# Ledger of designs, part 18: VH-VL binders against q17rb8r558to768

Target 1, 211 residues: q17rb8r558to768
Amino acid sequence: TAELSHLTKNVPIFVCTMAYPTVPCPLHVFEPRYRLMIRRSIQTGTKQFGMCVSDTQNSFADYGCMLQIRNVHFLPDGRSVVDTVGGKRFRVLKRGMKDGYCTADIEYLEDVKVENEDEIKNLRELHDLVYSQACSWFQNLRDRFRSQILQHFGSMPEREENLQAAPNGPAWCWWLLAVLPVDPRYQLSVLSMKSLKERLTKIQHILTYFS

## First folded at step 5 (VH-VL; framework fv_romlusevimab)

Design s43
Fold by ESMFold2-Fast, scan of step 5:
Structure s43 (fold): chain C 211 residues (1-211), chain A 121 residues (1-121), chain B 108 residues (1-108)
Amino acid sequence: as target 1 above (211 residues)
Amino acid sequence: QVQLVQSGSELKKPGASVKVSCKASGYTFTSYAMNWVRQAPGQGLEWMGWINTYTGEPTYAQGFTGRFVFSLDTSVSTASLQISSLKAEDTAVYYCARGPYDLWSGEFDYWGQGTTVTVSS
Amino acid sequence: SYVLTQPPSVSVAPGKTARITCGGNNIGDKSVHWYQQKPGQAPVLVIYYDSDRPSGIPERFSGSNSGNTATLTISGVEAGDEADYYCQVWDYDSDYVVFGGGTKLTVL
């Protein structure tokens, strides 16, 4: 909705793990501050909050991803089970606090569109190459690990006809980044990129390392 | 429709005991916490504590331990407040108030009508 | 203990805007709820989580919370708005519910 897409001031932040556009992020919430945060988000109708990893210098990282609440179950023993999915990426502009949880003023990130036809052709070639490498990596995983990934994240999204239709680029890139066994600092670096070409190139380097 | 109906007013002598009840209807009793709030004559609202309606576990604010006991009878969707060894300072209107079960101390969306307890000789 | 400070009384003419403040150290970091209590009646929730209205509460009621002051604003005040108003927070550090002392709104 237009009002939800304009949520940029005093955004509640869950400081926990990486989140990515289009990727499911199921949460088990025990801490009272986060239960309050989620309930407030539902009651106000935004049904969204930000997710950032912790940072030793600034409390939490400078980049994150919005999570959209799809369903929530509050259990009598103090647990909450929250089904979410990644939405827009953001950059943190200002940090704050609310009822024991972090907040931020944010700026949403979108990929910069490539307009030149030769560059678009090169981008498609890079995309197809990296997608093939990703498929090979996934198919060569041991059955146990592949089954766990399928259970948690579902199957790898198929290639998209228009690579630049979505503001965050192809969904399979984010699915792959979520399942690759890489240091959060590299995941954060990729999340912060505004160039699909740079993101594909970095993912390619990571895949080559694990191949 | 959600309703919290409290027992009638009580006039007691110092040293007596009183039990104020709060009967809930119109919702699943164990899905919400029950809070107790006191208001002395001409004074403001004072939070006394809450009881988890699912587990039966009471939590008391500072100053409301010992003589004050929160309890439940889930078979009739009723929460109760018992005050023992009544003192003149216990003279007040006592309210039950519904809160979210996971926000022991959140907003109170429904209130009982109040029970006046007067302690005098 | 965390303390909320309200003015004991506020007077406003009919049709004008009343502003009732609730002061607290870094209260902007806390969620503020507001209750209306008319003489001889139980309190009624009029604003929760700083600025949200329960169903049935007129749009004339609004709230804000920033820095050290939360404010309940009642625009186009009517005689029926005359009541005591209480702010309330949950203090995470102490795990206690804290009410302000209350403000008597007089419409004259």
Scores: ipSAE 0.006, ipTM 0.551, lowest interface PAE 11.3, mean pLDDT 88

Design s44
Fold by ESMFold2-Fast, scan of step 5:
Structure s44 (fold): chain C 211 residues (1-211), chain A 121 residues (1-121), chain B 108 residues (1-108)
Amino acid sequence: as target 1 above (211 residues)
Amino acid sequence: QVQLVQSGSELKKPGASVKVSCKASGYTFTSYAMNWVRQAPGQGLEWMGWINTYTGEPTYAQGFTGRFVFSLDTSVSTASLQISSLKAEDTAVYYCARGPYDLWSGEFDYWGQGTTVTVSS
Amino acid sequence: SYVLTQPPSVSVAPGKTARITCGGNNIGDKSVHWYQQKPGQAPVLVIYYDSDRPSGIPERFSGSNSGNTATLTISGVEAGDEADYYCQVWDYGSDYVVFGGGTKLTVL
């Protein structure tokens, strides 16, 4: 099957929950419209669709994350089990509809790289401090909440040696954002950031609040 | 059109068991958590817990362990609450309520109409 | 345990503004949701995430949240607004979901 050269126009949107780069997002798909969306994604070879939270004014939020389909099991009872992982972040430019599901024209987001050596040093120091705070926060959670997090999101990713190797920054930041008990509006604002420094600063502020 | 439709009212004797059902329609059942909220006569809202509709794993609030069981029948988009060894203090209206899958969000955007469970001799 | 404190009752004349408070330690750092419950009916979400309105909820309903107090404000109160109002937050230290005790709004 031919793969679309650009997946930026009329992108199918699954309106449900927050999704983040590198974070698993397993889905059970029941509704005919979404089963059709998933099947089309597989048949066209793109194996991707967008995920956005709902928004009362605009149907769904202005920012989201692409989900990459890893595996699909079509069950005899009509369900589809879809194993996905978060990919590129995007901003919504235009909204549409196709066969009962939402679509969007989108623009992908990437972090702006820091090139100055002193700024890179400061970024590393901030990163290491915030990572330590995150580990302490998680370890100090009550057992019941820690178990829920491990079941739904898996274990916290390890620190990366090169903070700017990935276009979305370190994976642990997104895992943490997925598990931190914060308002989806704050999560959405962090998802929209193009600065690792701003993201780490915001995460640090949130962790300090819960300490 | 999102709807949560609950089973009808129940009148039970102490020691009996009851099963309250909540049938969802108009959305992907497994994409949202199903919460249970209780309201005793003249009292406020009390969160009982939730069930992960994707994995089937229930989480119970303190005070609702043991006699209370959350379950699913995903093939018919139905969540159920079973209460065993009924006591007079279980008399209440029981609501199912849809919550976002995100653990850190707590709003309930759609509610069932409620099921009245009365426990008396 | 995290506790949300609401006044048990608030009375207001028709056409006036009602304010229902929800007190909690640093509640301004949390997201507050508000539910309206009329006698014999299920709760209805009227404000979510401090100040956002669901589709179908009139503009007379608004919310704010700062410091230790969140407030549901109902302007131009109508007889049909008589109900119990509940605030709600999440808190990991308190079994996740916490409801306020409820406020009975009476329109006199």
Scores: ipSAE 0.006, ipTM 0.513, lowest interface PAE 10.0, mean pLDDT 86

Design s45
Fold by ESMFold2-Fast, scan of step 5:
Structure s45 (fold): chain C 211 residues (1-211), chain A 121 residues (1-121), chain B 108 residues (1-108)
Amino acid sequence: as target 1 above (211 residues)
Amino acid sequence: QVQLVQSGSELKKPGASVKVSCKASGYTFTSYAMNWVRQAPGQGLEWMGWINTYTGEPTYAQGFTGRFVFSLDTSVSTASLQISSLKAEDTAVYYCARGPYDLWSGEFDYWGQGTTVTVSS
Amino acid sequence: SYVLTQPPSVSVAPGKTARITCGGNNIGDKSVHWYQQKPGQAPVLVIYYDSDRPSGIPERFSGSNSGNTATLTISGVEAGDEADYYCQVWDYSEDYVVFGGGTKLTVL
């Protein structure tokens, strides 16, 4: 419970793909090292691990997202299907190794709350504008791409009444970032942001390019 | 060690059918998509489409619908391309190539050696 | 539809640096991959996601991508680098993978 929320040292890291807060991340796991990592997460009761993309200099990227294990199916052909959902974002402080898989000491990221009333009003206006652009982009995709997105990522989350209620900002931003046709470097840059305004602005620029 | 090994060259008459196979080894077959890429003599690379090795669902690029069929035999980790009603313009080297399930990009990190299909009378 | 433009040929002296460009509208917003193809052989991935190198590819190979131009750079060119080089992106608006026309690198 509370202990799990404070896991920051020697966190097991699955080096594979981008993961985002609230976004489903189903995994197909064959490698013995990762099967061991998943089993340990389940047996210790933490039921979570970090996800980072690979990095040419440092083995894996400086930012990632925790994945919470919802279900695991061990298949007779040696595969494991792991149903996960993104949790907290983190910054990597120190890298390590354990039984063939990577580990890290991490620091969790949360958005910096805007307190000024005029800035909150401007943030709401930006949010509503970008959300409308996102809806238009998605609805104007060809049927096959829209179907693939719905199958792999589910439906776009609805707007939230309070933009700053969640520590990572609105869920739809992360769903959209997962499905937008952008370079992983841009995705990683947005994942690392602690400003909802900066994140919405970057997403808007991407949507404008692909409109 | 990852390997993609394709079937041997084929010489066919117009109107015939051909089946090119691509046998994968050294990795979990269903963890990666299989792409097909064509190269006509003296020409560049042309993407034909891909098949989801986990679900078996094929996706064809524009221009490769109808006569072209992607299929799998997961029991032997093999992907296949069948071309029906062969035409002279189908003469090319056909490659299979491994790619991620990324919807928005996809490097092809391993390629088969290629299968030459020649259509002549 | 989306087009990647490469020079048809580039010549370079041994030991010098070759630069092969891949032009595309706002290509800097896309992920660019590069392949090397020698005569009678299958393509080999040499750079992926703009600048990353696969295991086994020499440090002499590097990539960049910004604005309307992606570039494959080969420093200290060797005779064995003679090949056709192809850039590649995924184009979401056209629903397919786009390859450049290829650049023949000649080491003179």
Scores: ipSAE 0.000, ipTM 0.451, lowest interface PAE 15.6, mean pLDDT 86

Design s46
Fold by ESMFold2-Fast, scan of step 5:
Structure s46 (fold): chain C 211 residues (1-211), chain A 121 residues (1-121), chain B 108 residues (1-108)
Amino acid sequence: as target 1 above (211 residues)
Amino acid sequence: QVQLVQSGSELKKPGASVKVSCKASGYTFTSYAMNWVRQAPGQGLEWMGWINTYTGEPTYAQGFTGRFVFSLDTSVSTASLQISSLKAEDTAVYYCARGPYDLWSGEFDYWGQGTTVTVSS
Amino acid sequence: SYVLTQPPSVSVAPGKTARITCGGNNIGDKSVHWYQQKPGQAPVLVIYYDSDRPSGIPERFSGSNSGNTATLTISGVEAGDEADYYCQVWDYSSDHVVFGGGTKLTVL
C-alpha cells in the first residue's frame, strides 16, 4: 500500500543500539513489549521498525535507522530471534507511545548529491584513500578481533562503481562504522550526516586515531 | 558509570618534578582521548594537549613542550601527566578530561576532580 | 591563533533569562561547547555541538551559534546556576582546543 511506501507516522521504535543502512542487525528479543511490536509489524505486513539508541533527555536519540525484518524465530521460552538489515536513516520529529513501546513521527534522510564533475573527482579520490585506510586497519587487527568481526558482520563490502548510486552512500562506510570501537554518540553524529564527503572525512579521522 | 579519579594534591619546591595520575573506569579506555587542562589560581581554563589512548601518541599545545610529558598505563586504565623542573608559574589545578578520539568534535564530557599542584619555596 | 571573547560577568535576577555570548571569527562554522564551573569544582559540560544537552542538564539550558557569535541561554535562572561559564571550540588550522576567558554569572 502507499502507506507502507511512506511509513513515517507512528513508527514503532526499538530503543536499543545503533543500526546502519545495509548492515545486518540480528536481535535477541526478551522483553514482551518488543515481542509484541515485532509480531504486530509482521502481522500488519510492514515488516519494518525503527532502531534508536537511548537518550536520557528525550527517551531515545533524534536520529536512527529503519530495520527490515528478514526472518523471525519465536522460541518456546518466550525469546525471539529476529534477523534484520538496516534500511533508510531517519530524523525524529515527534515522540509517542503504544502498548509499552516508543513510537515516532519521522523524516527520512538522504545524502545530498554532488553534481560538479571536479567535486565528484575529488570525492572519488577521498573515497579511495579512506577505503584503503579501512582495509589496512582491518587487516592489521589481531586475529581474534578480526575473526569476531567476520563472524558477526561478515566481510567488508566491496567498493561501488558509482559512489552516489545509493541514497546513503557506499555500504562499506556503514559496515566500518558498525565495527569501529567508537562511542554511539559519534556513530550517531555520522549517521545524521547528509554529506558523503563529511562522512568520509570523519571516518578517516577515526581510522587515523586507531592506526 | 564513567569516572575519572585523579591523584591527591602536591606541594613541591621549584626544580622538583611531579606526576599527576588519572584513573578511568566505566568505559573502554582506548576508545577515548585523554585531555589535560590546567587552571591557574583565579584564571580560566587552558588546554595543554591530549594523548591518544589507543596508540599512546601524545600531542602538546604550544607552551607545553619539553617539561610536560603525557603517558599511559593501559593495563590499569590510567593516564599520567609529569612536569619536570617545576616553576612557580606551574601552580595550578590540573584536570584530566575525556574527549573524542577525533578533536574535530572537541567536547569534554567527563572531567577528573582536579589535582592541585602548588610550587613554592 | 583563534580567540574566543566572552563578557567577564553577567548579572540576572532569579527567574529571568541569562544570555552569555561567545564571540569568534566565523564561529558559526565551528562546533561550540559550553562548561559550567562552580567554585572548587571541576567543569561540567552543559551544552555540546552548539545546542545539544548532556544527560542530567536541565531543559532551561540551551545554545545557539551563528555568524560570529555563539550564545548560551539559561531561562528561569536559579540561584544554583551561579557559576563561571566557558565556551570552547576546536581550531583545525592550529590543531588546538580554544577556551573563552569565562563569564561569571551572578544571580541577584
Scores: ipSAE 0.000, ipTM 0.559, lowest interface PAE 11.6, mean pLDDT 88

Design s47
Fold by ESMFold2-Fast, scan of step 5:
Structure s47 (fold): chain C 211 residues (1-211), chain A 121 residues (1-121), chain B 108 residues (1-108)
Amino acid sequence: as target 1 above (211 residues)
Amino acid sequence: QVQLVQSGSELKKPGASVKVSCKASGYTFTSYAMNWVRQAPGQGLEWMGWINTYTGEPTYAQGFTGRFVFSLDTSVSTASLQISSLKAEDTAVYYCARGPYDLWSGEFDYWGQGTTVTVSS
Amino acid sequence: SYVLTQPPSVSVAPGKTARITCGGNNIGDKSVHWYQQKPGQAPVLVIYYDSDRPSGIPERFSGSNSGNTATLTISGVEAGDEADYYCQVWDYSSDWVVFGGGTKLTVL
């Protein structure tokens, strides 16, 4: 589509933090390069840009997530608050620069759909088990950690009836990955996965480690 | 360009209160969390907690609940630490430090010069 | 509670390489940040996320992190590198932020 073709080459990249599909990512921006990037995204009508963490060898990581601009609040003292939400995941194909900010040519990631009925049943059972473990982990956190998570990420998304309706799988998986106290390397590896089963299995392993 | 400038040293008696301020410049104050770190004489660094500069909500490490209060005055880009009912063990250098809102892994990239608080009878 | 162990002191001759270690259980699974503190001064970030350098920090400073040990390496040591060095991680079980005890680097 026009949207996808427009956002595949020379995509502006905000190099800062992890971002995940469906997860809010509010940004407070003053840096001229990023204010210019955001203004351009709004004025061209794309209202999207990429978000990647820093990388020691390649300036930023090989995988990231698009952020969709939902709202922009310009404050009287020159501050900008940009309400964004995570969209499609991507893999970086080529790196570049434009007016002080990074750019990339990208390809979007989608989960591989499971079509066998027995495999779908097994996937649902794994999903329900891991979701239960996630709820138990969050409920048993000390009050200060739980309050901090709610402040930054909001409440845990509810379970979805169709696990494969979204190309990125269930929203709660991404919310959980954002809040789990794990190294960005683990978060990045999970973000790059194209299998919901693999992602749920890895999340289960992480939850078991913290249990 | 980025600077965090803290208030001057304080000498207080046990039971008194003290307020340490940290004025930020060279960046958008609300785009970063402000952290507080304590260093007792001859000791290492100890994280006290942080304050969300956009919402004003403080989070305290376990050892720093009750007598310690983090606050903001966003109109002058200043974060403050108040310690009530001062005790001898509060004698330390108190630092403010800028950190990202990604609180699970983030670094402290700029630090104030430190404020020495001495509690003596 | 999670503990980071650093040697109290390390001595190195000018021009040689200093290595300061930070030991922690499975620390290789965590992101390690390093701070330099000179007497009477505030800490300065010198390495973040295991091996990244902030703008303005010389390439002589490098970091690594694997298994149970993270290491700050300073090659071609200069007199001005004499300071206390602290490692830092985030640990969910230990009030979020954990600092090592610090290592005094002496350039003799």
Scores: ipSAE 0.005, ipTM 0.506, lowest interface PAE 10.9, mean pLDDT 86

Design s48
Fold by ESMFold2-Fast, scan of step 5:
Structure s48 (fold): chain C 211 residues (1-211), chain A 121 residues (1-121), chain B 108 residues (1-108)
Amino acid sequence: as target 1 above (211 residues)
Amino acid sequence: QVQLVQSGSELKKPGASVKVSCKASGYTFTSYAMNWVRQAPGQGLEWMGWINTYTGEPTYAQGFTGRFVFSLDTSVSTASLQISSLKAEDTAVYYCARGPYDLWSGEFDYWGQGTTVTVSS
Amino acid sequence: SYVLTQPPSVSVAPGKTARITCGGNNIGDKSVHWYQQKPGQAPVLVIYYDSDRPSGIPERFSGSNSGNTATLTISGVEAGDEADYYCQVWDFSSDYVVFGGGTKLTVL
């Protein structure tokens, strides 16, 4: 009904790992199909592509995250180092193929906004509680594991004043999901949620299990 | 544009089997899960389970294991519910309803018109 | 098993405001969806994710959810609003989808 401003048809899909909004996802690309995909993304000016984990029935999962290309380094050995960051989440509507790589028609996901003032207050309280539990979990990790996480993912993002300003909710939730030692099936479930309340509740349960 | 059209009413004897179908149109069938909801006469809505329309994998609520089978024919965008060894307690309206694959907080945005199954001696 | 409690009936005069409650332990931590069902018809989604309205649902319909109670509010009630109303949540411990028992709204 509104004019489309985002790529939603025949979106190139890199089938590899979980990606999350705002979270860095550096890639080392060897495969000719993916080198071609990245080249095309740069040449067309979109500078983004979808990332999905593999799925035994569907070739790749029904939900994923767009990766925005920040930089590309071409190495003498034929490898490309692609610095990306997670953008919008999406749901897969239709699967396809193009020159050896997967494509999809997609629908972008946004969190459903909570409008009631009492519910916003409760959401803030839940958020602050879960954030504190996340900080405690991270600070209680052995120094070696904390150092590895900081090197690969950076520090945990600070709390945001407006929990609903971003369409995907607070950045720290996604950072945490990237670092928690949980099965990709749980990560995929959380990625697909349209409710910040449900996402925080699920994260809380995971943190309680690991505490 | 989205429509879910169910098969017609059925009158069966105890011990018989019935198959209720739900034909989807106006959207990509495999992009949404299909749910089944039962409503006994004068009673509320009861979720029976769902089927992943892309993989064909069914998930049943505890009360609906054994005699109830969810299936698909993706070539004609149709989901089906089969009930075997019918009992009087199976008398109800059976609805199909479209929902998301992640059930953590999902809503049912489109419903079939319902199929009445009456089991009487 | 998780249980949603709704009053079996609510009566309201035309033009007044009807409030239909859905009680559940810490239901404010869940997302609540509401369905309207008229006699002989399939349910219709009227509120999703606590307070959002689908396209085509009048602004008279609103929702809230906090603590142990979710509420569907219908302002300026019309005769055409007579129906059964059901709340619905997802609960991991309770076979996933849980419906309330339903509330019959009568416009007198």
Scores: ipSAE 0.000, ipTM 0.444, lowest interface PAE 15.9, mean pLDDT 85

Design s49
Fold by ESMFold2-Fast, scan of step 5:
Structure s49 (fold): chain C 211 residues (1-211), chain A 121 residues (1-121), chain B 108 residues (1-108)
Amino acid sequence: as target 1 above (211 residues)
Amino acid sequence: QVQLVQSGSELKKPGASVKVSCKASGYTFTSYAMNWVRQAPGQGLEWMGWINTYTGEPTYAQGFTGRFVFSLDTSVSTASLQISSLKAEDTAVYYCARGPYDLWSGEFDYWGQGTTVTVSS
Amino acid sequence: SYVLTQPPSVSVAPGKTARITCGGNNIGDKSVHWYQQKPGQAPVLVIYYDSDRPSGIPERFSGSNSGNTATLTISGVEAGDEADYYCQVWEYSSDYVVFGGGTKLTVL
């Protein structure tokens, strides 16, 4: 628990895809270096590692999301099937290497809470509007695409009673970003935001372009 | 039909102030950012900044701080640009342009017709 | 800060193909938008997200973006295509908009 909460130095990094808080990220691991990384995460009891997309200048991006290992199956043919879910977001402070895989010193990200009563009311109104737009977008998808999304990501999460209860904001926002067909570079911009208001507004813009 | 309609041309003396307005219609005003773009005579397009139409918070490009103020009147779907202490180098056509809320894609799909501001003694 | 470089002018004969370039460091990793501005008129979006056309823009307008160069291509050029053309990107790391210096297309 304490180790998981304070894991900020020499964090193992899987360089592959975008990951988001609360969103499932199933992995099929073939490379020996990543199989070793997964085994070590399990053996040390952390059961977590970072996920970042590649970057042409810095090996991997400056922002990522921790993945929590839910289950792992090591296959005799050298493959590993790893069931993970997104946890805390982070910013990369320093890059390193260990036994062929990347590592990083990181700082965890949390949304900045809105405390002003009028701003909270406006945030609720924006949230409800964007949620309705998201539901409409999803329901208007062709049956085939809706079925694929449901199979891989599950149903869209319900609205939460308190918009600021979770440090990363409502789960449905991250579910939606995982299913929208946007470039990882722009997804990275959304992941790095510390404002729920800005995130809802970016999601609204994306929905407008893909609906 | 989406339209952005700007106020008419202005001729001002140095030191005066001017307010350029941009009235939007045909869409939900608060769902898109309003950008301001300047074009001096015979020069290219220069992005000045944007205003968040939901919150009213302006963001200014480097070089457009201090004398330039972006504002909104959401009740009439209007964005405004105010320039104080006018200088000769402020002479330009000023455009409002609709863009994505957060500029992450950056395209401007609808533009106002432009407002010419001439500053001369 | 990030800079987009365009040739100041391009000349093309009617019916031929015009190519207007927009140079920027790793511009292929960004989304490029293109605007047409005729004298005394507001700019008009002609290409967005590198290669997509807004409704109403003729299919002879196309775009590409790779490496350090984005290109606006106008096939079967008409006299009415004479205009200044501007490329534009959003800089995701600093959250600001960059325009190229513009290219004057002359049809002669």
Scores: ipSAE 0.000, ipTM 0.426, lowest interface PAE 18.8, mean pLDDT 86

Design s5
Fold by ESMFold2-Fast, scan of step 5:
Structure s5 (fold): chain C 211 residues (1-211), chain A 121 residues (1-121), chain B 108 residues (1-108)
Amino acid sequence: as target 1 above (211 residues)
Amino acid sequence: QVQLVQSGSELKKPGASVKVSCKASGYTFTSYAMNWVRQAPGQGLEWMGWINTYTGEPTYAQGFTGRFVFSLDTSVSTASLQISSLKAEDTAVYYCARGPYDYWSGEFDYWGQGTTVTVSS
Amino acid sequence: SYVLTQPPSVSVAPGKTARITCGGNNIGDKSVHWYQQKPGQAPVLVIYYDSDRPSGIPERFSGSNSGNTATLTISGVEAGDEADYYCQVWDYSSDYVVFGGGTKLTVL
């Protein structure tokens, strides 16, 4: 149980797409190596694995997000339909291989808490401003695009009273990053940030651009 | 409680046929693959192949094609191994063993008690 | 075809630690499962996916797998641990299940 709570060595990595804390990530798995990886995760009781985008230099990116398995359907045609939700973010320390899939030794990331009262006040003001901008952006999308987003990602999470209660900050930030039409390089940069203020500032810049 | 119960020991003459059965209980039969493993007297474990309990499709290891047939009856949660044209070298304990839906992981978490097949004149 | 190599026998005194090795080319890139077989009985899964224990297996049993060698470690060995131990992998490249030759553990 202690080892499962702190899964940091030889973590199985699904090299495919971006994943974010609290955001659903449904997967359709065909490759035998990934079917094995998912089955192993279920049978060992960890019920999670890492997700990273590919990288031309290092096989996969230096940052990623853990995916927690919620449900699995193994279909007769060889497909596996896996319902997952993003969990902790991580930084890759060492790369490896196992049964045809990639593995990594990792270090989990969480936001650095702001403790100064004036800085907390400024953070709340920035948060409220950016949240309002996000709501306006989403509500002003054409019905077609809004419907597609709701179908795939669900509704935008409500704002949280305590901005620093979760180690990854407010859930709506990650939902928004998943739906914004920005390239993976930018998304990966934001995923790697340990400052909620920096993350909100970058999101604000994107939203202003798409206003 | 998961159990795999195999049929009793068989003593056969060369050229005869034998059918070993494995009855599963305590789980959904079609959710797990059934593997067959042989152990000759004083020797190690030898994987013979598996059968997909949902589709009925058997897969044989190279040395076990031809005389060996895997089958199942899902209505009674039973898998069977038939060996035709028995040879003395077929003398062994035959085990059924449960694996994941696809056997990709390869681990066998529950085993039958084994069926001894002796081929002698 | 992929081959797993185990020592034929390992002897250990009660209360000491036994280590049973399973050698294979780049076996660290594969998942190793371990079975215990007592005379006249069916094999019992004691370690799966290199280091995980099934429910009911004592914490004395542990596993590791790196490079060309996987190891089953039994700490505080008891007389009841005397058995044959088999390692096993699924060989991804050939789509075959491979067993090691087995190791007889003797508790002196």
Scores: ipSAE 0.000, ipTM 0.484, lowest interface PAE 14.1, mean pLDDT 87

